# Designs tried in a protein design chat: VH-VL binders against q6zmt9r679to764. Part 7

Target 1, 86 residues: q6zmt9r679to764
Amino acid sequence: DNLLHWLAEELSEENAESLSSTLPLRRSTIQLIKLKNPDDLTEQIHEFLCFWKKSLPTFTDKLRLLARHLRKIGRSDLAEELKFKW
Short names: E, the ipSAE of ESMFold2; O, the ipSAE of OpenDDE; V2, 0.75 times the mean of E and O plus 0.25 times the DockQ between their complexes.

## First folded at step 2 (VH-VL)

Design v4 (framework fv_vulinacimab)
Fold by ESMFold2-Fast, scan of step 2:
Structure v4 (fold): chain C 86 residues (1-86), chain A 118 residues (1-118), chain B 112 residues (1-112)
Amino acid sequence: as target 1 above (86 residues)
Amino acid sequence: QVQLVQSGGGLVQPGGSLRLSCAASGFTFDDYGMSWVRQAPGKGLEWVSGISWDSGSTHYADSVKGRFTISRDNSKNTVNLQMNSLRAEDTAVYYCARGEGLYYFDYWGQGTLVTVSS
Amino acid sequence: DVVMTQSPLSLPVTLGQPASISCRSSQSLLHSDTYNYLDWYVQKPGQSPQLLIYLGSNRASGVPDRISGSGSGTDFTLRISRVEAEDVGVYYCMQALQTPWTFGQGTKLEIK
């Protein structure tokens, strides 16, 4: 969970929009999180990641999936850092 | 372009061993889990084994557990399947595939025939 | 283990006509993230399997829009609106919800 907060701090506003598009989250969930946290981009991103993580089946390779999402939004640098932090 | 090129395979006697290899190119290999899926002659597909991007987790079908070992070498972009104590029922074409199965397998190797017969 | 059952197992079809393949799972593949963890693959003669549809209804890259996936929970369908010669092959559904990953028995689509 600490790792997801670190990631939220590293991601920009452009990354937030891209991430919400690539994570398998309902549009209504995305809108609710944004409305709840209108002035806190870090908290918006953190809640996107936490909601996504909570939705995954048991024995899921969460690290691999997270790295894949980071690559899709143009943050291969963060995907590479996950190798050392996970 | 993504490519998975397989090698190994052949004819072995029951109780023998064989090592299959799969060389990956066209993507960042250590960002993906890898799997092996086999197909016995005239039969359907059976998932055999999977390995995470960092080798931190490995999974096996019950039919091969204790006999097969999946491994990877991220410095060489390869995933390997070490097959020990081979049985006639292990006769199949073995495919390497990108992914651990969660969500999907999006790219597959060309397949390697393994025949276990006396 | 999740058991996947396909029907029909043999599907002769006339060129240009529609074709449908059914896949049933022994337990729901609908997860709390609202996705159905069901994929479809085709294996054309002499070739490796290739991904057609993932997560119930999403087309893989390069897959034509005449091929679609639908369904939810335990009952899924792969549809081809107008069968072409290149569609010949064995079609497999796969559940991606829990290990071990399991495939249906396969449906052989042939031109009449």
Scores: ipSAE 0.006, ipTM 0.631, lowest interface PAE 11.4, mean pLDDT 84

Design v5 (framework fv_vulinacimab)
Fold by ESMFold2-Fast, scan of step 2:
Structure v5 (fold): chain C 86 residues (1-86), chain A 121 residues (1-121), chain B 112 residues (1-112)
Amino acid sequence: as target 1 above (86 residues)
Amino acid sequence: QVQLVQSGGGLVQPGGSLRLSCAASGFTFSSYWMSWVRQAPGKGLEWVSGINSDESSTHYADSVKGRFTISRDNSKNTVNLQMNSLRAEDTAVYYCAREPYYDILTGFDYWGQGTLVTVSS
Amino acid sequence: DVVMTQSPLSLPVTLGQPASISCRSSQSLLHSEGYNYLDWYVQKPGQSPQLLIYLGSNRASGVPDRISGSGSGTDFTLRISRVEAEDVGVYYCMQALQTPLTFGQGTKLEIK
C-alpha cells in the first residue's frame, strides 16, 4: 500500500497537526503513534492514515473521505492528485 | 440506463451446488462494490456477501462462510455467487445490489430482479 | 453483530395522514466525520428493494420530499408526511457500519 506513504511524504509538520485533529482517531492512538515514532513525522502521518483507514466501516468511500480531510487542512492540491493514484 | 440482470438459481437437493450470476450495464462496473442479499419466503432481508471493486476484499455472513464464494469479472461486468453445500435454510430469493461509487456515499442504489433458489429433497 | 430493531412491525395508516417508523441499533452508528451509517429501504409487493435514505438523512435520487430520515447514534426515524397509495410496502432499516451488514425485521405499511 504505497499510496498512503506517498501522501505522508507530501504533508508538512503543520499539516500533520491539523490532520491528527481532524481524523476521527482516538487520542490514545495518536499519542501511542507519536511515542513510537519520535522525530519521524512521515512515519507518524503514515500510521495515522493506516489506523484511520482500518477504523472505517466496511463499505465506506475511503477516497472521498480522505479527499475531504485533505481539503479541510488546506491541501486541495493533494486531494485532486489522489484520484490519479488511488 | 443502469441495469443488473440476474441468472442461475433453481431447485437443488441439500448438499448440492448452484452458481448465481449478475450482469451489470449502464455504469462503470469496476468502480463499485457489489453485494448479494437474500430473502427467505415470507421473511426479511439478510445480507450474504460483498466484494470490493478490484476483488482484493470479500466479506461473508457467518451463515454462509466456507460454503459460498463471491467473485467478479470486471472485463465481463459480472459478479457471481458460487453456493456449495446448500442447506434447506438457504432457500430464498437472492438479489445482487450495487454499492456506492468511490466519489459518492450512498447505499444499495440499484438491485437486480432477484433469483429464486430452492433447496429441497 | 449489530442488532437492528424496528417499531412498529405493522403500520396501518389512512391516506393523506403521516406515518413514522422507528429503528434502533444495539451500537452507535455514528462514525467518521459525523456520518450515521444507516440506510432505509422499501420493498413494494412483487418488487426488489429500493433505496430511500442513505447515511441517516440523505434522500436517494427520485425519492419525494414527503419522505425523510432523521436521528443519530442508536435511534432513527423514517417519516412520511402524507401517505400515498404508492407507499404500501415493507420498510427496512440497515446498518452499514460493520460487517455483517444487518437489517431490521421490517415494518409493513398498509392503507386502512
Scores: ipSAE 0.000, ipTM 0.614, lowest interface PAE 12.3, mean pLDDT 84

Design v6 (framework fv_vulinacimab)
Fold by ESMFold2-Fast, scan of step 2:
Structure v6 (fold): chain C 86 residues (1-86), chain A 121 residues (1-121), chain B 112 residues (1-112)
Amino acid sequence: as target 1 above (86 residues)
Amino acid sequence: QVQLVQSGGGLVQPGGSLRLSCAASGFTFSSYGMSWVRQAPGKGLEWVSGISYEGSNKHYADSVKGRFTISRDNSKNTVNLQMNSLRAEDTAVYYCARDYSEWLLYGMDVWGQGTLVTVSS
Amino acid sequence: DVVMTQSPLSLPVTLGQPASISCRSSQSLLHSSGYDYLDWYVQKPGQSPQLLIYLGSNRASGVPDRISGSGSGTDFTLRISRVEAEDVGVYYCMQALETPYTFGQGTKLEIK
């Protein structure tokens, strides 16, 4: 949880929009999180990541999937930093 | 649990050929690159060859280019080193090792037990 | 090819004392990701090599915190804060920035 909060602080507005479109979250869920946290980009991103993580099966390699999403949005630096902090 | 088990090797005359095999178990073999590293008697480690997780990228040390061929079979969890035109200076213990994947930068974190190759008359 | 140079090549150490090994590369190992692609390995007598440190300073699984890696670019150090009998072996640095991967010549650590 602290790790996902750190990651949320590192993501720009452009990164957040790209990430929200690539994460397998329902559009309605994304809208609800935005409405709940108006003008707080870091908290919006943090809740996107927490909800995404919680929605995956127990046996899913969550770190590997998260790294893949980060690379797809052009943040391979964060993907490597995430593994380093793990 | 995570293991690399080697086979092949032995005594061969200069100009001969040998094929080394390395069988992986306990991990998703297709997600990792593989390397071969050798050590001549009383000498240090020398990286010989490496292959990417899909098998599309292969690299070799200059000392073995054109003579050695690395390959892998992901359906059988094996990596192989075909050694042709062997020379006395190829005499060494050969190790296979699990290399970098796109998701992990652990270096070569799992090593086989080693296979002795002796090239002499 | 990237040339790796270690010093010293022979390191006799009294049990319980600290030990340090230096490794220099002929070119910077610092990648655009911010990581140094420098690994440290040890080969204990009669055994296969084993990974100690990856990406300059990260300990591999099972490696005690008395063993640490530091440095960046072209100059790296492996330090053992308190040498134990189990530390006997030959230590190698290796660059993994580009192929062919290249090792230093090795440093033999002995208890004396």
Scores: ipSAE 0.000, ipTM 0.600, lowest interface PAE 15.8, mean pLDDT 84

Design v7 (framework fv_vulinacimab)
Fold by ESMFold2-Fast, scan of step 2:
Structure v7 (fold): chain C 86 residues (1-86), chain A 120 residues (1-120), chain B 112 residues (1-112)
Amino acid sequence: as target 1 above (86 residues)
Amino acid sequence: QVQLVQSGGGLVQPGGSLRLSCAASGFTFSDYYMSWVRQAPGKGLEWVSGISSSGSTIHYADSVKGRFTISRDNSKNTVNLQMNSLRAEDTAVYYCARDFEYGDYVFDYWGQGTLVTVSS
Amino acid sequence: DVVMTQSPLSLPVTLGQPASISCRSSQSLLYSSGYNYLDWYVQKPGQSPQLLIYLGSNRASGVPDRISGSGSGTDFTLRISRVEAEDVGVYYCMQALQTPFTFGQGTKLEIK
């Protein structure tokens, strides 16, 4: 969970928009998180990541999926760094 | 074009072993979770085992736990099922199936199936 | 384990008429994400299973709009608005919320 907060701090506003479009979250969930945290981009992104993680079936390899999402939004640097921190 | 081509299977006596293989093509195999699902003659579908894209997360149905081993080789685009201590109730058509990485799709593509018959 | 129960098990239908299949789960498949982790598959005679619907209501690629999924929590429905000859097969619901993934017992749709 602390790892997801670190990741949220590393992502820019542009990355946040890309990430919210690639994560399989409902539009209503994304809107609720934005409304709940209107002045805190880092907390918005952190909650997107937490909801995404909690939405995955128990079987899921969360590290590999997260690295894939990061590569999709153009943050291969973070995907590689994630290997050291996870 | 996505293809999953299965091999292995056959007739084996109770207590014997068989190895099933599933060769993938037409997609980036290392991005996808893979599962094995079986179907006993005239019966429904039963999920058997699954393996994550990296191979680090593996799950089994209780009916096969301790006897079957799922593995994958991303350099060869294959997923394998090693079946040991086979029982008559393991007789089924075994399918490999691709699980969509983001959890939005489960089993969007299936192999052609491989018949495994366990009989004396 | 999550138990999946389908009804009816046998569904004879006339071409052009609607058909509905029910699927019930022993526990809620609605997750904190707001998604229902329920998928529908069809196995046509002599073929491998094929994905029809994922996450309760989303059609898989190539699936015609006459086939739809609905429901939430523990009660789900697959509906075919106008049955065609190609729809013959055994239909399965599956929960993908947790391992082991479990299937319903299947519903055989036949043209009468």
Scores: ipSAE 0.005, ipTM 0.627, lowest interface PAE 11.9, mean pLDDT 85

Design v8 (framework fv_vulinacimab)
Fold by ESMFold2-Fast, scan of step 2:
Structure v8 (fold): chain C 86 residues (1-86), chain A 119 residues (1-119), chain B 112 residues (1-112)
Amino acid sequence: as target 1 above (86 residues)
Amino acid sequence: QVQLVQSGGGLVQPGGSLRLSCAASGFTFSSYEMSWVRQAPGKGLEWVSGISSSGSTIHYADSVKGRFTISRDNSKNTVNLQMNSLRAEDTAVYYCARDLWGDYYFDYWGQGTLVTVSS
Amino acid sequence: DVVMTQSPLSLPVTLGQPASISCRSSQSLLHSDAYNYLDWYVQKPGQSPQLLIYLGSNRASGVPDRISGSGSGTDFTLRISRVEAEDVGVYYCMQGLETPYTFGQGTKLEIK
């Protein structure tokens, strides 16, 4: 998803670590994504977000839930910006 | 810094009307849902009304439905509560509170405005 | 409407001792997004309510580690591991799962 890729580009290394711990992803999934993309932080974050999105029921308000995760990791600025890009 | 500054309280007789205002600053007001929560003297908290970021979705507690009207003006960063047909049981401190869109919790509250409905 | 019930309503605590408040909901607050839509607020004397815990267990900014929230579904607990004088106030749980948002009746924490 183009918006998730844009978001991955805006997140720092510190944000990536926080995001992987706050998203409800299995440890094995996180490890697999890191192994696939060892030198590409942007791709790691993008795949975390894509996998998380695919794990949610269809009726879930994905934008609202994503905004919550962004605020948890200290990126309220991105949460606000995301609302206008979604 | 986030601030919510309230005005418009006072003393009014039963059947009267009053308008409360809440002026927001320090954040992108148009990105947040806003609510009004009241507290009768010596009692607990009661949610009264909420309005979506755009103003298109509005909810009321049954106790105020048909009498109170919530509105917002995103160009002025204000949320308002128009209170009509006031009753003695509406006597309370009224708080405006910010609800971050999609979180359903109130992270910042106004200072409160006392509304007294008495003869 | 979702009914929120707190216990105890009055909580006298000795300074330095632990304290806990229970909150029960008439229906599950666990949503399909895996969050519990339960928040805790405190209202200190003469002040507006302030957020302590959101979505079950997350501490709001500035809230000390000695205050924690736990639970899931219909049964939730707010714990203070070591009560300090600044903790005096009325504690409220609130469900944010659906409108109307509803609060528990409040628990008044006082130092003995």
Scores: ipSAE 0.005, ipTM 0.618, lowest interface PAE 11.2, mean pLDDT 84

Design v9b (framework fv_vulinacimab)
Fold by ESMFold2-Fast, scan of step 2:
Structure v9b (fold): chain C 86 residues (1-86), chain A 121 residues (1-121), chain B 112 residues (1-112)
Amino acid sequence: as target 1 above (86 residues)
Amino acid sequence: QVQLVQSGGGLVQPGGSLRLSCAASGFTFSSYAMSWVRQAPGKGLEWVSGISGSGGSTHYADSVKGRFTISRDNSKNTVNLQMNSLRAEDTAVYYCAKRYSSSWYRAFDYWGQGTLVTVSS
Amino acid sequence: DVVMTQSPLSLPVTLGQPASISCRSSQSLLHSSGYNYLDWYVQKPGQSPQLLIYLGSNRASGVPDRISGSGSGTDFTLRISRVEAEDVGVYYCMQALQTPYTFGQGTKLEIK
């Protein structure tokens, strides 16, 4: 998923912590991803996003939900840019 | 800005040994898996070996298992391929290649310039 | 080991015409994550291989829109909508679902 990879590269360390708290992922999944990729923040974020996306029903408005999560973690700039990349 | 610079090829007799090296720059080396891919003269690509970012996991094609050893030195940003018990069939250009991402994107986004290894028979 | 089979192996094409390369795997490349671990590379004369498509259909940086990948499971296609002179080279698919990673035999695209 090219868009999710781009997004992972744009998110900072504090964004990663906020995102892991706001995405509806199991605590065990978050811990596993962090342990698996301790020094690779981009990969941690990418895996959070991929697991989240796959947890959603096929016909969910994923763009709307993703933009909402980005605004919630203080990255309204990325939420707006997402509209142009989608 | 990513660069992979290879060295260590040459001509060797059957049964001999060679060590190939690949010097990496422009990315967080220890975070990415590295692989070696070879190409015999006039033939296609063959994946030979891979090593995880930490060096804790290594994998080999059956054709080289037990003869080749992949290793990395994360303090020097190098990945190495020690080739022992060389055979004529190992004659090839050897490429080092960087994995696109640590876990999910397993494609090789950057490749070295290639190193020729010739095993005379 | 997963066997990768490409067709055709030789592909002469007139400039500006479309070209398609097929890649088939002996096993499904669809991972539980939903990704198809199938990548496409091109090796231009005298150069190292370069990535074109990763995970079945995602275009690598700098790859023009005229080149696209499609497919899922065991059947994949690389398409060039209008062939340009710079497209000359040998194209390879590779499965990265499991080690050892394996390449197809290669398809040589040449201008007729």
Scores: ipSAE 0.000, ipTM 0.600, lowest interface PAE 15.4, mean pLDDT 83

## First folded at step 3 (VH-VL; framework fv_daxdilimab)

Design e1 (at its last look DockQ between E and O 0.09; V2 from the best seeds 0.00; counts 0 for: pae E 11.5 > 2, placed apart)
Fold by ESMFold2, look of step 3:
Structure e1 (fold): chain C 86 residues (1-86), chain A 124 residues (1-124), chain B 110 residues (1-110)
Amino acid sequence: as target 1 above (86 residues)
Amino acid sequence: QVQLQQSGAEVKKPGASVKVSCKASGYTFTSYYISWVRQAPGQGLEWMGWISAYNGNTNYAQKLQGRVTMTIDTSTSTAYMELRSLRSDDTAVYYCARVPYDYIWGSYEYFDLWGRGTLVTVSS
Amino acid sequence: QSALTQPASVSGSPGQSITISCTGTSSDVGDYNYVSWYQQHPGKAPKLMIYDVSNRPSGVSNRFSGSKSGNTASLTISGLQAEDEADYYCSSYTRSSTVVFGGGTKVTVL
């Protein structure tokens, strides 16, 4: 949980818009998160990441996929740092 | 009409090569991977590898590494699979299949559209 | 490359429910949610029935459902019909970053 909150703090508003459009979440879930926390970007991102994490089975799988995704959105710096935060 | 159209059946001798084509229509070709899967007579499915139609990157099954080459021609929306140094146990139906891909999320690791298959017979 | 283990055959009468198992290792099945199921009628190409363990593509009957417990994924066909008679293959994306298929299960109706 602290890892996902750290990541949410490190992502920009532009990264958050990319994530809300790209994470495999239902549109209704994305809408609800935005309505619930309209002024709290970090909490929006944290909720997106938590919902995404629940859709996957294991820690190893989640770490690999999250790192790959971070590289694709231009945040390779965060992708490398994941291994040190675990 | 979303479709993968494969080239016709081939008969080859051991030691030869075969190149099977897979022409995509009805969707944005460069937004997907193409996977190749083969099935020997009376046998199950065997994954051979895949290629990104976006950038041409490949990943081959280890047992075929060195004998297989997969390529893309974006101008014709066509994928190719070439298998070299053919042996009799390469006799199979060769399928191309589409793999959903998002350049942000990567491939989705399932095959949502299949060609009809190309029979390749390797006969001495 | 490791294989996924499926029963060679499963049979049932029209209207019954049947379940096909697909067992692998933790590296092939248990640790990941990348299991898919394909239906293949004789002489035809495979058709995707289930992806990501339990998701059904548009156009696939809700009589088909998927699940996973431990290292075993399952495909359940409820309300068995004659047209369900086919070969069924599971597949998974593995820790080795490859795709593996099960050996296939022949479903016989009646």
Scores: ipSAE 0.008, ipTM 0.622, lowest interface PAE 11.5, mean pLDDT 82
Fold by OpenDDE, look of step 3:
Structure e1 (fold): chain C 86 residues (1-86), chain A 124 residues (1-124), chain B 110 residues (1-110)
Amino acid sequence: as target 1 above (86 residues)
Amino acid sequence: QVQLQQSGAEVKKPGASVKVSCKASGYTFTSYYISWVRQAPGQGLEWMGWISAYNGNTNYAQKLQGRVTMTIDTSTSTAYMELRSLRSDDTAVYYCARVPYDYIWGSYEYFDLWGRGTLVTVSS
Amino acid sequence: QSALTQPASVSGSPGQSITISCTGTSSDVGDYNYVSWYQQHPGKAPKLMIYDVSNRPSGVSNRFSGSKSGNTASLTISGLQAEDEADYYCSSYTRSSTVVFGGGTKVTVL
């Protein structure tokens, strides 16, 4: 997912930690993602977001959900840009 | 019938640990988070952290990192908060509170149900 | 020092409308669309009054309403009654996915 990869590039480590606390993924999954790409934060975040996206029910407004989470962590700037790029 | 029942008041010495329980009833325990909030005498509310009864994830306030542990027993619908290395400024009423959660949105940002609080007094 | 700033006290006469402000003063505060308000009577646990800036839970009087402008959320109590005398706290999520409370506002009914 190129869009999610873009978002991953824009998120800080702090943002990633915040998202990991709010998105409905198991911590074990998050840990596995980190272990897979220990030195690549962007790829960690990208994979994290991809996992989250895939875990969502069919017909879910994924954009709205992601935007909400971005706003929650204080990245409304990315939320708006995401809407534009989506 | 929907309620959070907390354990009784505690008196501890500095350096000791306290473990407060919060038993949920009247709702599906695993569909919510449990958050802990404390309030020192005459002071405001202080968020301590939360635990997901859905996936077991936790998040603690930075100032309490290393001293606090939140756990859940889904079989008894009970949440626990342990605070270690107690000091006098830990004296407070400790509340457990329910945080709405759903599969899509995750945790919400508010506490819609509160326990009655547990007074923990730390004194030498 | 709190990420959310509230006035220490607000007072009004019975029947009047009063407003409590909650202003974000820290860069740690996330989006201000996720503000909640709690009422706390002496010796009692807090009670959720408003969530997501303006949503009122069932069972909460319609005399309580919430709004937001910029980085300031407001709780308005209309038709002030003696029973409304309490402490009120605003709350919000932070950028680190934690929760912060305002310092609280003591509402006095004169």
Scores: ipSAE 0.372, ipTM 0.873, lowest interface PAE 1.8, mean pLDDT 91
ESMFold2 (binder alone), look of step 3: mean pLDDT 90; pTM 0.936

Design e2 (at its last look DockQ between E and O 0.07; V2 from the best seeds 0.00; counts 0 for: pae E 10.9 > 2, placed apart)
Fold by OpenDDE, look of step 3:
Structure e2 (fold): chain C 86 residues (1-86), chain A 124 residues (1-124), chain B 110 residues (1-110)
Amino acid sequence: as target 1 above (86 residues)
Amino acid sequence: QVQLQQSGAEVKKPGASVKVSCKASGYTFTSYYISWVRQAPGQGLEWMGWISAYNGDTNYAQKLQGRVTMTIDTSTSTAYMELRSLRSDDTAVYYCARVPYDYIWGSYEYFDLWGRGTLVTVSS
Amino acid sequence: QSALTQPASVSGSPGQSITISCTGTSSDVGDYNYVSWYQQHPGKAPKLMIYDVSNRPSGVSNRFSGSKSGNTASLTISGLQAEDEADYYCSSYTKSDTYVFGGGTKVTVL
C-alpha cells in the first residue's frame, strides 16, 4: 500500500507510539512488527497501518477513521493530505 | 427532543447511599457511553467515571473506586450512578453526560450532551 | 489524576478577544488532541463548545476557537459578548480511558 507507506514516512516516532496505543491491534502483533523490522521505524509503521486496515470491516470508512486518528494525535496536516491522496 | 433527564434532588446522611438516575431520550441509547461528572458548590467539575451503554463496561475515577457503581437499563434507556458511604464532601451537583461511541475506536473524548444535574446534599 | 491548570479568571471588554489556557502533561494534553472545552452559566449544566482541540459542534458560535501547543491547549473567544460571561472548563481524555478537567476559568465581560 503506497499511500500507507507514504503516511508511515511522514509520522514521527512519537506519532507512531500514539497510534500504537489507540489503534485496535493486539499488542502481540505490534511486538511482532517491531521484531521483524527492529531498525526501520517507517516499515514498522507501514506494517502496523496495513494490519490495521486489514482488520477493519469491509465497508468501514477507513479514510474517515484514519483521518480522525491523525487529527487526534495532532497531525491534522497529514489527515488533510491523506484525504487528498486517497 | 434529545436529552438526558435526571432524577430529583437528594438529601442524605453521612454513611448512606444515593442512586441517581439518568434517562436518555431522542437518540439510540446503546450507541453512546454515559459519563458522570460532579460539581461541589462553588467548585469545578470532577469526572467520576463512564459506562458503556453498548456493553456495560465501566471505568471509575481512582478516588471513587469501591464507592461508586454505574449501571444501565437498556430497556428504559436509563443510566444509574450509585455512590455509597456518603460524606459531607460528596455534596455536589451530579451530572450525567453523553459520550459518543465509535465501533472501531470505542468511546470518544468529550461530552456532547448533559443532564441538568442532580443535587445531592450530605449533612448530619 | 491531577486537574489541568487554568487561570482562575479572565476578563475583557465587549468586542475584544480573550484566551483561556489549559495546561496539562504529556500523558493527557500533550500526547493527543483529546481536549474539549465547556461553557457553564450559573446554575446551568456545562455545554460543549470545542472538542478535539479545535472542532466546534453545530450551533456553537464561530467566535469560539481552540488550539494547542505542547502541553497547553487554548480557548479563544473573539468578539466578546455579555452572554459569554460564564465559567469555562477544559477537559482531556487520557490513554487510560479516563477524563480530567481543568479547574475552570471565570470569564468576566467588563
Scores: ipSAE 0.015, ipTM 0.723, lowest interface PAE 8.0, mean pLDDT 90
Fold by ESMFold2, look of step 3:
Structure e2 (fold): chain C 86 residues (1-86), chain A 124 residues (1-124), chain B 110 residues (1-110)
Amino acid sequence: as target 1 above (86 residues)
Amino acid sequence: QVQLQQSGAEVKKPGASVKVSCKASGYTFTSYYISWVRQAPGQGLEWMGWISAYNGDTNYAQKLQGRVTMTIDTSTSTAYMELRSLRSDDTAVYYCARVPYDYIWGSYEYFDLWGRGTLVTVSS
Amino acid sequence: QSALTQPASVSGSPGQSITISCTGTSSDVGDYNYVSWYQQHPGKAPKLMIYDVSNRPSGVSNRFSGSKSGNTASLTISGLQAEDEADYYCSSYTKSDTYVFGGGTKVTVL
């Protein structure tokens, strides 16, 4: 959980928009997250990541999936940091 | 017909290099990784490295770092593995194997399609 | 030299169940669910039997099952048949984005 908050702090608004388009989250879920904290981008991103984590089967390696998505949006630096933090 | 077709057997002397090819057919080559795995006679499987057919990113087994180079040619759907400074203990069957992934769920972290192997013999 | 430890051989009679162990570290096995198992008959390429610890690919008999406890993964073959005689390798994806294999287990059907 602290790992996801760290990541939320490192992502820009553009990064978060790109990431939200590649994560398997419903559009309505994304809109609800924004409504809860409309002026706190870091908390919005943190909630996006938490919802995504909860939506996956327990046996899935979520860190590997997240690292792959980060590379896709051009943040391979964060994908590499994620490997070291795990 | 989904398959990986590998180049033919090679005989090399110590100190030489070998380059093995792996041609994909029947699936979207650029949507997968290719791993290379070798097996010395009477021995087990040894992972050598992987390459992304999408962007060419590589990761090599530490034991082989500095001696191995993996490349792709997307126009021919072909992966290549080059092993340099060959020694007699590099004698093995060299396999290419496909790593499936789904951009929603990521890599499945297993080898679902294998080439038939390429025997490389290193002898004086 | 293998990163994952397997017994060299396991044998059983037709109809028995056998289990092959695959032991690694927490970073190789315990922390992740990326263990896979491959069957290899002499002179043939490996065939995927189990992935993600316990999942069977389409076309693989339900006589093959996988499990994990701590740092040890297991492949169980129930109702052992002559065709099951082969070498079996476990594999895992590690924390450093590398793959490791076990040393292999020769299954003999007596």
Scores: ipSAE 0.006, ipTM 0.615, lowest interface PAE 10.9, mean pLDDT 83
ESMFold2 (binder alone), look of step 3: mean pLDDT 90; pTM 0.929

